# Designs tried in a protein design chat: VH-VL binders against Sex-regulated protein janus-B (janB). Part 15

Target 1, 140 residues: Sex-regulated protein janus-B (janB), of Drosophila pseudoobscura pseudoobscura (Fruit fly) (p54365)
Amino acid sequence: MKILNCFSLIGQCAKPILRTYTSPAADLLKLPRVDIKEGKLRYLLLSVYIHGETKHARTVVRGWNTDSHDDIYYKNVRAMEKLGLCTKCLGGGKMDNDESARKIKIHGSCKTFGAANHHKTKEILLSSSKYKNFNITVKK
Below, E stands for the ipSAE of ESMFold2; O stands for the ipSAE of OpenDDE; V2 stands for 0.75 times the mean of E and O plus 0.25 times the DockQ between their complexes.

## First folded at step 8 (VH-VL; framework fv_concizumab)

Design j3 (from g2 with light chain F99W; at its last look DockQ between E and O 0.56; V2 from the best seeds 0.00; counts 0 for: pae E 7.9 > 2)
Fold by OpenDDE, look of step 8:
Structure j3 (fold): chain C 140 residues (1-140), chain A 120 residues (1-120), chain B 112 residues (1-112)
Amino acid sequence: as target 1 above (140 residues)
Amino acid sequence: EVQLVESGGGLVKPGGSLRLSCAASGFTFSDYSMSWVRQTPEKRLEWVAYISSGGSYTYFPDSVQGRFTISRDNAKNSLYLQMNSLRAEDTAVYYCTRDEWGDYEGFDYWGQGTTVTVSS
Amino acid sequence: DIVMTQTPLSLSVTPGQPASISCKSSQSLLDSDGKTYLNWYLQKPGQSPQLLIYEVSNRFSGVPDRFSGSGSGTDFTLKISRVEAEDVGVYYCMQGTHWPYTFGGGTKVEIK
């Protein structure tokens, strides 16, 4: 008599990950204002907003090790669209971020989107907890 | 006036190690990225190392990657190149160079160089 | 790596005559932001290299107006309108658009 051990497949009820549909407003408030890497960067200044609610737009800085500002733009647009958020580019430039020295240099422009207001970029960086004590130089 | 003075060159055997130094003066050293460029006996110029103004990030070509390290002491206005596992093809005059930022990528000032000879 | 090709390898010029040196890159030196990081250096006999021209056409500080740079994309030219005895040396182009930075093989300029 071969005892067929009925291995009860305990159906792991995959609890539906209730994607808490965070409201686009809640997602906008949770967005990091600064996401920059270390090194020689391209950066964009982006306005992120809810469709029809441009008065509550959040300005964010994105600085990545990339050969194209467009890569930064399209990756961020796709990320924001998943959150139900709209993105407008306010311009771009280059950034040298030396984190150990707490030094950032900001310069240049973006061919596609024009030059960002580098002083506004500096203000946003200094408003962050990470970069508040950095020496940030803007080249004219 | 901007001055860069290299030292530490010499004769070394293959597989040996050498440390080059560069003393900088006449500018705010901590505001500039720095590089090492070498000139071969055939007079070819080759970039060999980059370091950021604060020293947080560095770049190397594949020819020296994993063998060379670049460092700086901003309090001493000094740049260093540690060279390990030296090869005959590393024989060159090594120049300390200042790297300008924003306006152009490249080297605006050069030292007089220090000679490194790797020979059996 | 970007290959930088200079022509000619050597040039012998009569004083007061013009000179022209070509530098070609294996790829475009125009970045996505419309910047072209091509520099020209002169190494005089027994000296270190010195910057002459940056970003294709900008003279470095103290460089005489007889030096001019031009070009775009992959083709660049250094011109000397009237060669002087002090212009003797080896000229190098260098690209800073792409890592790693790379130099041309040099062009030797001599006086006849």
Scores: ipSAE 0.687, ipTM 0.869, lowest interface PAE 0.9, mean pLDDT 93
Fold by ESMFold2, look of step 8:
Structure j3 (fold): chain C 140 residues (1-140), chain A 120 residues (1-120), chain B 112 residues (1-112)
Amino acid sequence: as target 1 above (140 residues)
Amino acid sequence: EVQLVESGGGLVKPGGSLRLSCAASGFTFSDYSMSWVRQTPEKRLEWVAYISSGGSYTYFPDSVQGRFTISRDNAKNSLYLQMNSLRAEDTAVYYCTRDEWGDYEGFDYWGQGTTVTVSS
Amino acid sequence: DIVMTQTPLSLSVTPGQPASISCKSSQSLLDSDGKTYLNWYLQKPGQSPQLLIYEVSNRFSGVPDRFSGSGSGTDFTLKISRVEAEDVGVYYCMQGTHWPYTFGGGTKVEIK
């Protein structure tokens, strides 16, 4: 079964999947919905999907202590391509994650991808077992 | 109405310790990250410690890493800097500062400063 | 660490005349959020530093409109359109885009 990745030219197929690969659908369902660090971080809201199958895309939150939203994006694109998955950025921002206080502040934007829907990000965080009891605020 | 008042400075020998305090008022202290900034006798400014609004994340530049500890008590609106293994180069005026969330990164309000002198 | 270089080191200005202070960073201060976190501070004689300008060009509360900031990337300028006696002191630029936050070496402004 051939998978055409989002960054390939037409007529250049994704690398053939060996029989030992897990399926892209299974890998999509196993992705953590939330993967954020503690402290002052940049974050992206990402839509991850099997190429051509955007109806069943999964929205995930990724936050990292880096100087650039682009680092977060390209790291995730590379990781998803290894799983046969495509990634679309839905926007970004900044997050102050203070786990001992059980507080998260969400604000800001990403120049390349614009502001994420921070209220959607809050909903996803509150749906997770780790952050469900946090006081999560959105500013600007 | 934002006020930051430092205390605890003094004269100490190299290798000694001091603990600085900062009393905050006029704002919701627990909503803000806080920092310490020092000013050398040559009038140069250096960021030396950061603590997140809830206290779970801290940061120190290499010059003080392992020697300084920052903490806060949000119930008492108080920020602290524990300074150990002090060196002559740590001689400075130490300012308690508020770190703004959102529109800009940096220090919007400063205390009056407390002087630390490290001398034999 | 990002090095912030201010020029000149000092200015002597006739009251009512303009002043201009330059600040250059060793690396772009444009954040991936699209903002540039370059602040200006004034330390008047015997006082603590006070915020004048944030995010390049925004005047902090109570700062007179004779102060203006401009610039982008690595090059920034603070202008005082007409220097008053109360404007004397040391001016610092500071970058907040990259950790650790770093300051320029200061520019002393005096009335002559």
Scores: ipSAE 0.023, ipTM 0.640, lowest interface PAE 7.9, mean pLDDT 85
ESMFold2 (binder alone), look of step 8: mean pLDDT 93; pTM 0.949

Design j4 (from g2 with light chain D31E; at its last look DockQ between E and O 0.47; V2 from the best seeds 0.00; counts 0 for: pae E 9.3 > 2)
Fold by ESMFold2, look of step 8:
Structure j4 (fold): chain C 140 residues (1-140), chain A 120 residues (1-120), chain B 112 residues (1-112)
Amino acid sequence: as target 1 above (140 residues)
Amino acid sequence: EVQLVESGGGLVKPGGSLRLSCAASGFTFSDYSMSWVRQTPEKRLEWVAYISSGGSYTYFPDSVQGRFTISRDNAKNSLYLQMNSLRAEDTAVYYCTRDEWGDYEGFDYWGQGTTVTVSS
Amino acid sequence: DIVMTQTPLSLSVTPGQPASISCKSSQSLLESDGKTYLNWYLQKPGQSPQLLIYEVSNRFSGVPDRFSGSGSGTDFTLKISRVEAEDVGVYYCMQGTHFPYTFGGGTKVEIK
């Protein structure tokens, strides 16, 4: 797995210059809590934070139609590094997202990162406007 | 008891169209993803279409993408495959399959198959 | 796409004797969850394929104990401990780890 390479933009320039750049805190608040595709997905539960500021971490759900949990992780780490943010994986699994039936089934695990807390994932999905009325089940 | 019954196969000229149907029973159809798998005259098996349990997500391999569409009617427990611009290489027995998610990662129940012949 | 290679292409077996079929994948079938999604199917004469073995070694419901599967990574084997007349047909391996799911070319098993 690639090392988490989350560097603060503050280390690149003086404080007055930083007010001309998007801050990592603003970018963190703008991140969608949920970004999942339809169909058979692998998913990760990710903690995203400003480097050195784990107390303000934001937990997000990311799910794609891919062969590899590692691909999801790498793509998200790369995206977050461009925003000055660090990423820690809290585990993974699988998801069947059927938006026309308003149904999501969550199960499984990831060898690299272990099983996500699927009940936490369900809570996050239900807190979103898009998925709040879905029937979401956690399977063994 | 899970049952899948295909129909709609036949002889079609190249460039023609054909619609296959699959009637499902013995399980809660709307809880399962479904697929079509074809068997060529050389007896090779190929996955050719997938549809999610609610019908919102579909998948096709490159060989049929843009020519085949898949749909389902969960109220009628029915699965459909619309095949357009048929080619000789589409000649096969087409199986309706239940696409298990989880432990199997594949096709646990198959219909009897319906034969499609595309002949110049 | 993952290429699944079966050997032999055909197999003639004396009744009561063992049979062994090999399946090789072009990439590891070990999934991120620590499982390996390698299935075996049997197509008896005049019938559709039926699931025999899932996840390398687990027998599907109603499959006799004489069928067993093994292997890991890229190399897998289906064994029939004592072939019976009902076991004739074409055996296929299939991988469900990578999209798209792909099948081996088949192994025809017949009675001598």
Scores: ipSAE 0.007, ipTM 0.619, lowest interface PAE 9.3, mean pLDDT 85
Fold by OpenDDE, look of step 8:
Structure j4 (fold): chain C 140 residues (1-140), chain A 120 residues (1-120), chain B 112 residues (1-112)
Amino acid sequence: as target 1 above (140 residues)
Amino acid sequence: EVQLVESGGGLVKPGGSLRLSCAASGFTFSDYSMSWVRQTPEKRLEWVAYISSGGSYTYFPDSVQGRFTISRDNAKNSLYLQMNSLRAEDTAVYYCTRDEWGDYEGFDYWGQGTTVTVSS
Amino acid sequence: DIVMTQTPLSLSVTPGQPASISCKSSQSLLESDGKTYLNWYLQKPGQSPQLLIYEVSNRFSGVPDRFSGSGSGTDFTLKISRVEAEDVGVYYCMQGTHFPYTFGGGTKVEIK
């Protein structure tokens, strides 16, 4: 009597990874308002919004160690497009972020996008938990 | 008046180490980035180190990267350059310079310099 | 690294005559902020370098109006409208647009 070992193929029900399609609205609310590095930075002030819903736009600061403001813009545009979000540049400038000193200097402009409202940038930085106690100077 | 006074220069053998100091006065030292610039015997100027106003970040050229370190003590109004693994090509007058980032992207004030000679 | 080339290597000028020094960069010094970080320094005999001109054309504090800077992109010029005895020294251009910061080889100005 050959005992046919019925190998029960336990069908691993691959639980469909429900890609929780996070709504563009949920993704917009989760976006960090501040993403800046330490050092001599180029920065942009960006308005991120859902297409057709400009009243609910989120203003964000992006400050990176890059040779071009355009690099910051296009990287952010691509990231936001993946989330179904639109991006408008509000201007740019330069930023010196010394995290050990808790000092930020903001100045300058962007040739492509013009000068950001540096005071608005300062307000956004100070609203963050990380930079709320920083001495932020806006140069004329 | 802005004053920068370098010290610590001298004669050192190849592979040796030296520490330069710069004493700053006449301005709020902690508000300014600082650099070291050297002048070779052939009178070429070479930037060798940068440090932020708080000392959080530093930059170096490839010629000194991994051999030199820059530091500061804002309470003492002092800048330092630690030089290790010294080479004959490091022979120069070393200047302490104030670097005002955002206004000049360069050096607005210079010390009198201190001489470093690397020789066998 | 950005190579800075100065011409001439030396200039002998009669007092009261104009002088002109050229500085060329191997790459554009125009930044994405729209500024050009080209500076001029003078090193007088037995002295440290001193800032003369910043951002191509701005005179540093205390610099006489006989000094002027001009240029764009890769081509820059320092002019002295009327050379004086106190203007003797070595002039250096410097770029601050890209790391590492780099200097020109210098131009020696002498009086005839």
Scores: ipSAE 0.756, ipTM 0.883, lowest interface PAE 0.7, mean pLDDT 93
ESMFold2 (binder alone), look of step 8: mean pLDDT 91; pTM 0.941

Design j5 (from g2 with light chain S32D; at its last look DockQ between E and O 0.71; V2 from the best seeds 0.00; counts 0 for: pae E 9.2 > 2)
Fold by OpenDDE, look of step 8:
Structure j5 (fold): chain C 140 residues (1-140), chain A 120 residues (1-120), chain B 112 residues (1-112)
Amino acid sequence: as target 1 above (140 residues)
Amino acid sequence: EVQLVESGGGLVKPGGSLRLSCAASGFTFSDYSMSWVRQTPEKRLEWVAYISSGGSYTYFPDSVQGRFTISRDNAKNSLYLQMNSLRAEDTAVYYCTRDEWGDYEGFDYWGQGTTVTVSS
Amino acid sequence: DIVMTQTPLSLSVTPGQPASISCKSSQSLLDDDGKTYLNWYLQKPGQSPQLLIYEVSNRFSGVPDRFSGSGSGTDFTLKISRVEAEDVGVYYCMQGTHFPYTFGGGTKVEIK
């Protein structure tokens, strides 16, 4: 009597990873308003919005250790496009972020996008939990 | 008046170590980035270290990277340069300099310098 | 690294005559903020370097009007309209646009 071991192929029902298509609106609300590094930075002030819904635009600050404002712009545009979000640059400048001293200096412009409203940038930084207690100076 | 006074220079053997100090006065030291610049015997100027106003970040050229460290004590209005694994090519007058980032991207005030000689 | 080339290496000037020093960079010093971080320093005999000109053309505090800076991109000039005895020393250009910061080789100015 050959005992046919019925190997029950337990069909691993691959639960479809429901990619929770987060709505562009949900992704916009989850976007960090501030993403800046420590050091001598270039920064951009960006308006991120859903196509056709410019009234609900989120203004964000991006400050990186790079030699080009364009690098910041295009990396952010590509990241936002993956989320179904549009990006408009509001201008740029330079930032000295010394986190140990809790000091930020903001100044300058961007050749491509013009000068950001540095006071608006300061307000956004101070609204963040990380930078709320920083001494932020805007240079003329 | 802005004053920068270097000290700690001297004669050292190759492979030795030396620590330079700079005493700052006449300005709010903690508001300024600082640098070290050296002048070779041939009178070439070489930037050797940068430190932020709070000391959070530093920059070095490849010529001294991994051998030199820059630090500051803002409570003592003092800047330091620790130099390890010294080489003959490190022989120079070392200047403490104030670096005002965003205005000049350079050195607006210099100390009198301290001499470092690396010789066998 | 950006190479800074100064010309001439030395200049002998009669008092009251003009002087001109050239500084060339191996790359453009125009930053993407629209600024050009080129500085000029003077080292008088037995002294430390002192700032003369910042951002190509701005005189530092206490620098006489006879000093002027000009240029753009890779080509820069320091001019002294009327050389005085106190202007003797070595002049250095310096770029602060890119790390590492780099200096020119210097131009020695002497009086005839």
Scores: ipSAE 0.688, ipTM 0.871, lowest interface PAE 0.8, mean pLDDT 93
Fold by ESMFold2, look of step 8:
Structure j5 (fold): chain C 140 residues (1-140), chain A 120 residues (1-120), chain B 112 residues (1-112)
Amino acid sequence: as target 1 above (140 residues)
Amino acid sequence: EVQLVESGGGLVKPGGSLRLSCAASGFTFSDYSMSWVRQTPEKRLEWVAYISSGGSYTYFPDSVQGRFTISRDNAKNSLYLQMNSLRAEDTAVYYCTRDEWGDYEGFDYWGQGTTVTVSS
Amino acid sequence: DIVMTQTPLSLSVTPGQPASISCKSSQSLLDDDGKTYLNWYLQKPGQSPQLLIYEVSNRFSGVPDRFSGSGSGTDFTLKISRVEAEDVGVYYCMQGTHFPYTFGGGTKVEIK
């Protein structure tokens, strides 16, 4: 009898479906807009959103020291899926991030996803507290 | 006109140290990453050091990691390579190079080189 | 590291005749930005290397029209349509797609 009552109480502690939907929304709002390494890197511009709710998408910058844009993409897709979020790639490029000089150079493209809007990437970087005082140039 | 002039090469015994310098002119030095490339007596070319335009990011291949350091002084338009624990295999002509990130992905301008000989 | 293999190791060429140098890489040099970062350098006797060709086929500033580059993937070629005495030296290919950058072993071009 006591066992059955504990079993019933445990079941009532389960999260309701409404709380599950707000959890992905909270995770989207907390998602860092910029996550890039220092040095010579490849980057992607990604749109992240709750499935079917693209009007509230967040655009984020992700950069990593790798020879493959695809590696960056699949790493980020897996990370966003764990948060209940969809990811669309808006293009990519290359970046030279020299944090001690407060300089970033942005250029290039990605064959799989095309060229990112590098001026949008620059805007996102300048909106962050870490990079707001950097000299950021887009190379044509 | 881009110019790169190396100095500081010489004869040194194994285990010794040398510091190479490179004076740059004809371009805005602080806008460019720089590298050192060496050419062995067998005429093989090897990239041995890289430094970002601001000096905060460096790279070395395994063959010199922990023995070489690279630095720059952007106010003096100067690049440096500190070479410690030198070995016979480090005998080479050392070139400073302008490292172009982007279209070339490599070295567009080279100095005339300075010779390092490691022998006992 | 990417191994770059050049053939032949040396060429003897009659002035005015064509020459062709091959460079093979151990992996594809096609970057995922759609470009191929394969450069050619010439080191004339007593001089430092100088950039001739970048991104497979683009001549660097001041390089004569007789030099042309081609290729894709792992196979690349430098052609000199009419070899002149000033073209003597060692030619190196270099890849900039993968870190670290690596050079071929060189091809010496001599005049007969």
Scores: ipSAE 0.007, ipTM 0.604, lowest interface PAE 9.2, mean pLDDT 85
ESMFold2 (binder alone), look of step 8: mean pLDDT 92; pTM 0.945

Design j6 (from g2 with heavy chain Y57W; at its last look DockQ between E and O 0.51; V2 from the best seeds 0.00; counts 0 for: pae E 7.3 > 2)
Fold by OpenDDE, look of step 8:
Structure j6 (fold): chain C 140 residues (1-140), chain A 120 residues (1-120), chain B 112 residues (1-112)
Amino acid sequence: as target 1 above (140 residues)
Amino acid sequence: EVQLVESGGGLVKPGGSLRLSCAASGFTFSDYSMSWVRQTPEKRLEWVAYISSGGSWTYFPDSVQGRFTISRDNAKNSLYLQMNSLRAEDTAVYYCTRDEWGDYEGFDYWGQGTTVTVSS
Amino acid sequence: DIVMTQTPLSLSVTPGQPASISCKSSQSLLDSDGKTYLNWYLQKPGQSPQLLIYEVSNRFSGVPDRFSGSGSGTDFTLKISRVEAEDVGVYYCMQGTHFPYTFGGGTKVEIK
């Protein structure tokens, strides 16, 4: 009597990973207002919004160690598009961020997008938990 | 008036070490990036180190990278250059310089310099 | 590294006459934001270098109006409209657009 061991193929029901399609609104609210690196930076002030809902736009600061503001812009646009979000550049400049000294210096302009409102950039930085106690200087 | 006073120069053998100091006065030292610039016996100027206002980042040319370190003590208004593995080509007058920010990248004030001689 | 080439190596000028010094960079000093970080320094005999001109054409504080800077891209000029005895020394151009920062070889200005 050959005992046929019925190996019950327990079908691992791969639970469909419900990609929780986070709504563009939920993604907009989760976006960090500040993403800046340490060092000599180029920065952009960006308005991120849902298409047709410009009244609920979120202004964000992006500051990277790069030789071009365009690199910051296009990387952020592509990232926001993946979330179903639109991006408008409000201008740019340069930033020296010394995190150990808790000092930020903001100046300059972007050739492509013009000068950002550096005072608005300062306000956004100071509203963040990370930079709220920083000495932020804006050059005229 | 802005003043920068270098010290610590001297004669050292190849492979030796030396530490330069710069005392700053007449300005808020902690608000400025600082650099060291050297002048060779042939009178060439060479930038050798940069440090941010808080000391968080530093830059070096390849000629001194891995041998030199730059540091600062903002409470003492002092800048330092630690030089290790010294070579004959490191012989120069070393200047402490203040770096301006914003409108230009460069050195607006210079010390009187301190002489470093690397010789057998 | 950006190579800075100054010409002439030396200049002998009669007092009251104009002088002109050229500085050429091996690469454009214009950054992506339209800034050009070219500076001019004077080292008087027995002194440290001092800033004369920043960002191509701006006179540093206390620099006489007889000094002027001009240029763009890779070609820059320092002019002295009327050379005085106090203008004797070695002039250096310097680029601050890219690391490492680099200097020209210097131009010695003497009085005839």
Scores: ipSAE 0.536, ipTM 0.841, lowest interface PAE 1.6, mean pLDDT 92
Fold by ESMFold2, look of step 8:
Structure j6 (fold): chain C 140 residues (1-140), chain A 120 residues (1-120), chain B 112 residues (1-112)
Amino acid sequence: as target 1 above (140 residues)
Amino acid sequence: EVQLVESGGGLVKPGGSLRLSCAASGFTFSDYSMSWVRQTPEKRLEWVAYISSGGSWTYFPDSVQGRFTISRDNAKNSLYLQMNSLRAEDTAVYYCTRDEWGDYEGFDYWGQGTTVTVSS
Amino acid sequence: DIVMTQTPLSLSVTPGQPASISCKSSQSLLDSDGKTYLNWYLQKPGQSPQLLIYEVSNRFSGVPDRFSGSGSGTDFTLKISRVEAEDVGVYYCMQGTHFPYTFGGGTKVEIK
């Protein structure tokens, strides 16, 4: 049972007591695909979904100026749980986001969650209006 | 061959200002973050400024925050440190350093240094 | 800020004998990416610092294999298996895991 740590992470979902006018499915569709800070940051690639409905999952990029990938994960898990959504981490890495130069460098990994598919991260960034014209490189 | 050459050091009175320059060659300057590191007369090393490869992100320790400004001109392969409100404790040799982010975290190449002396 | 403590403050070593320098950080240098950003620098007399070891144990280009680094967490060691005359100078450890970057106070190595 301890060799299946992923089941524990999946079980972090909670229903909110009070609900907005939007359903969890609508809130999922409204989630920003990209929310990253500027500078040297750690990032995670996250799958967000309604518990038990993984075919409706959305993949999002979250990057934050912090000393720990775990901080990014728990911040997002807590935010998603308030919306009735579950979060699974697909891996992480590091990112140098230089917005005035329109350059992003992506590399590295996360000890807890492994390396993200950085090429998927690049694809998601390029699909966003803010980053679509950036020079985005993946190192190694 | 990577080369970093600092200039602009000298004697300045407390409260004065000084601008240091660093000329870079032998690598693609615009691909690298850069830092300034100083060495006090007591031979302590202190990092004092960081700038991202594109120049949009900068970071400073508390000891110089608000007094020092770092900038770069990627077209001229040049790095700058503007030092204002100088204090006696800023007396040091100032090194221009290449700051690799990725496989290294820290300063792989250093210039020869330029000396700043703050005294009345 | 992360305090980096080096011991000893100085060493006097006969040529051909080993030397060992310790560096201790005030908190873990293990990054959440799984790497530990602990570097060693040598400043020879009259020269600028030069990188010897990065990420605990990797020798920088051109560094002789008599230099080796080890450690984890908060405790790190630089070893010189056989000290030579050109190894004289001040050795510094530095952490790059946490901003601000911080250096140890240095260890002076001399030939006796």
Scores: ipSAE 0.043, ipTM 0.659, lowest interface PAE 7.3, mean pLDDT 86
ESMFold2 (binder alone), look of step 8: mean pLDDT 92; pTM 0.948

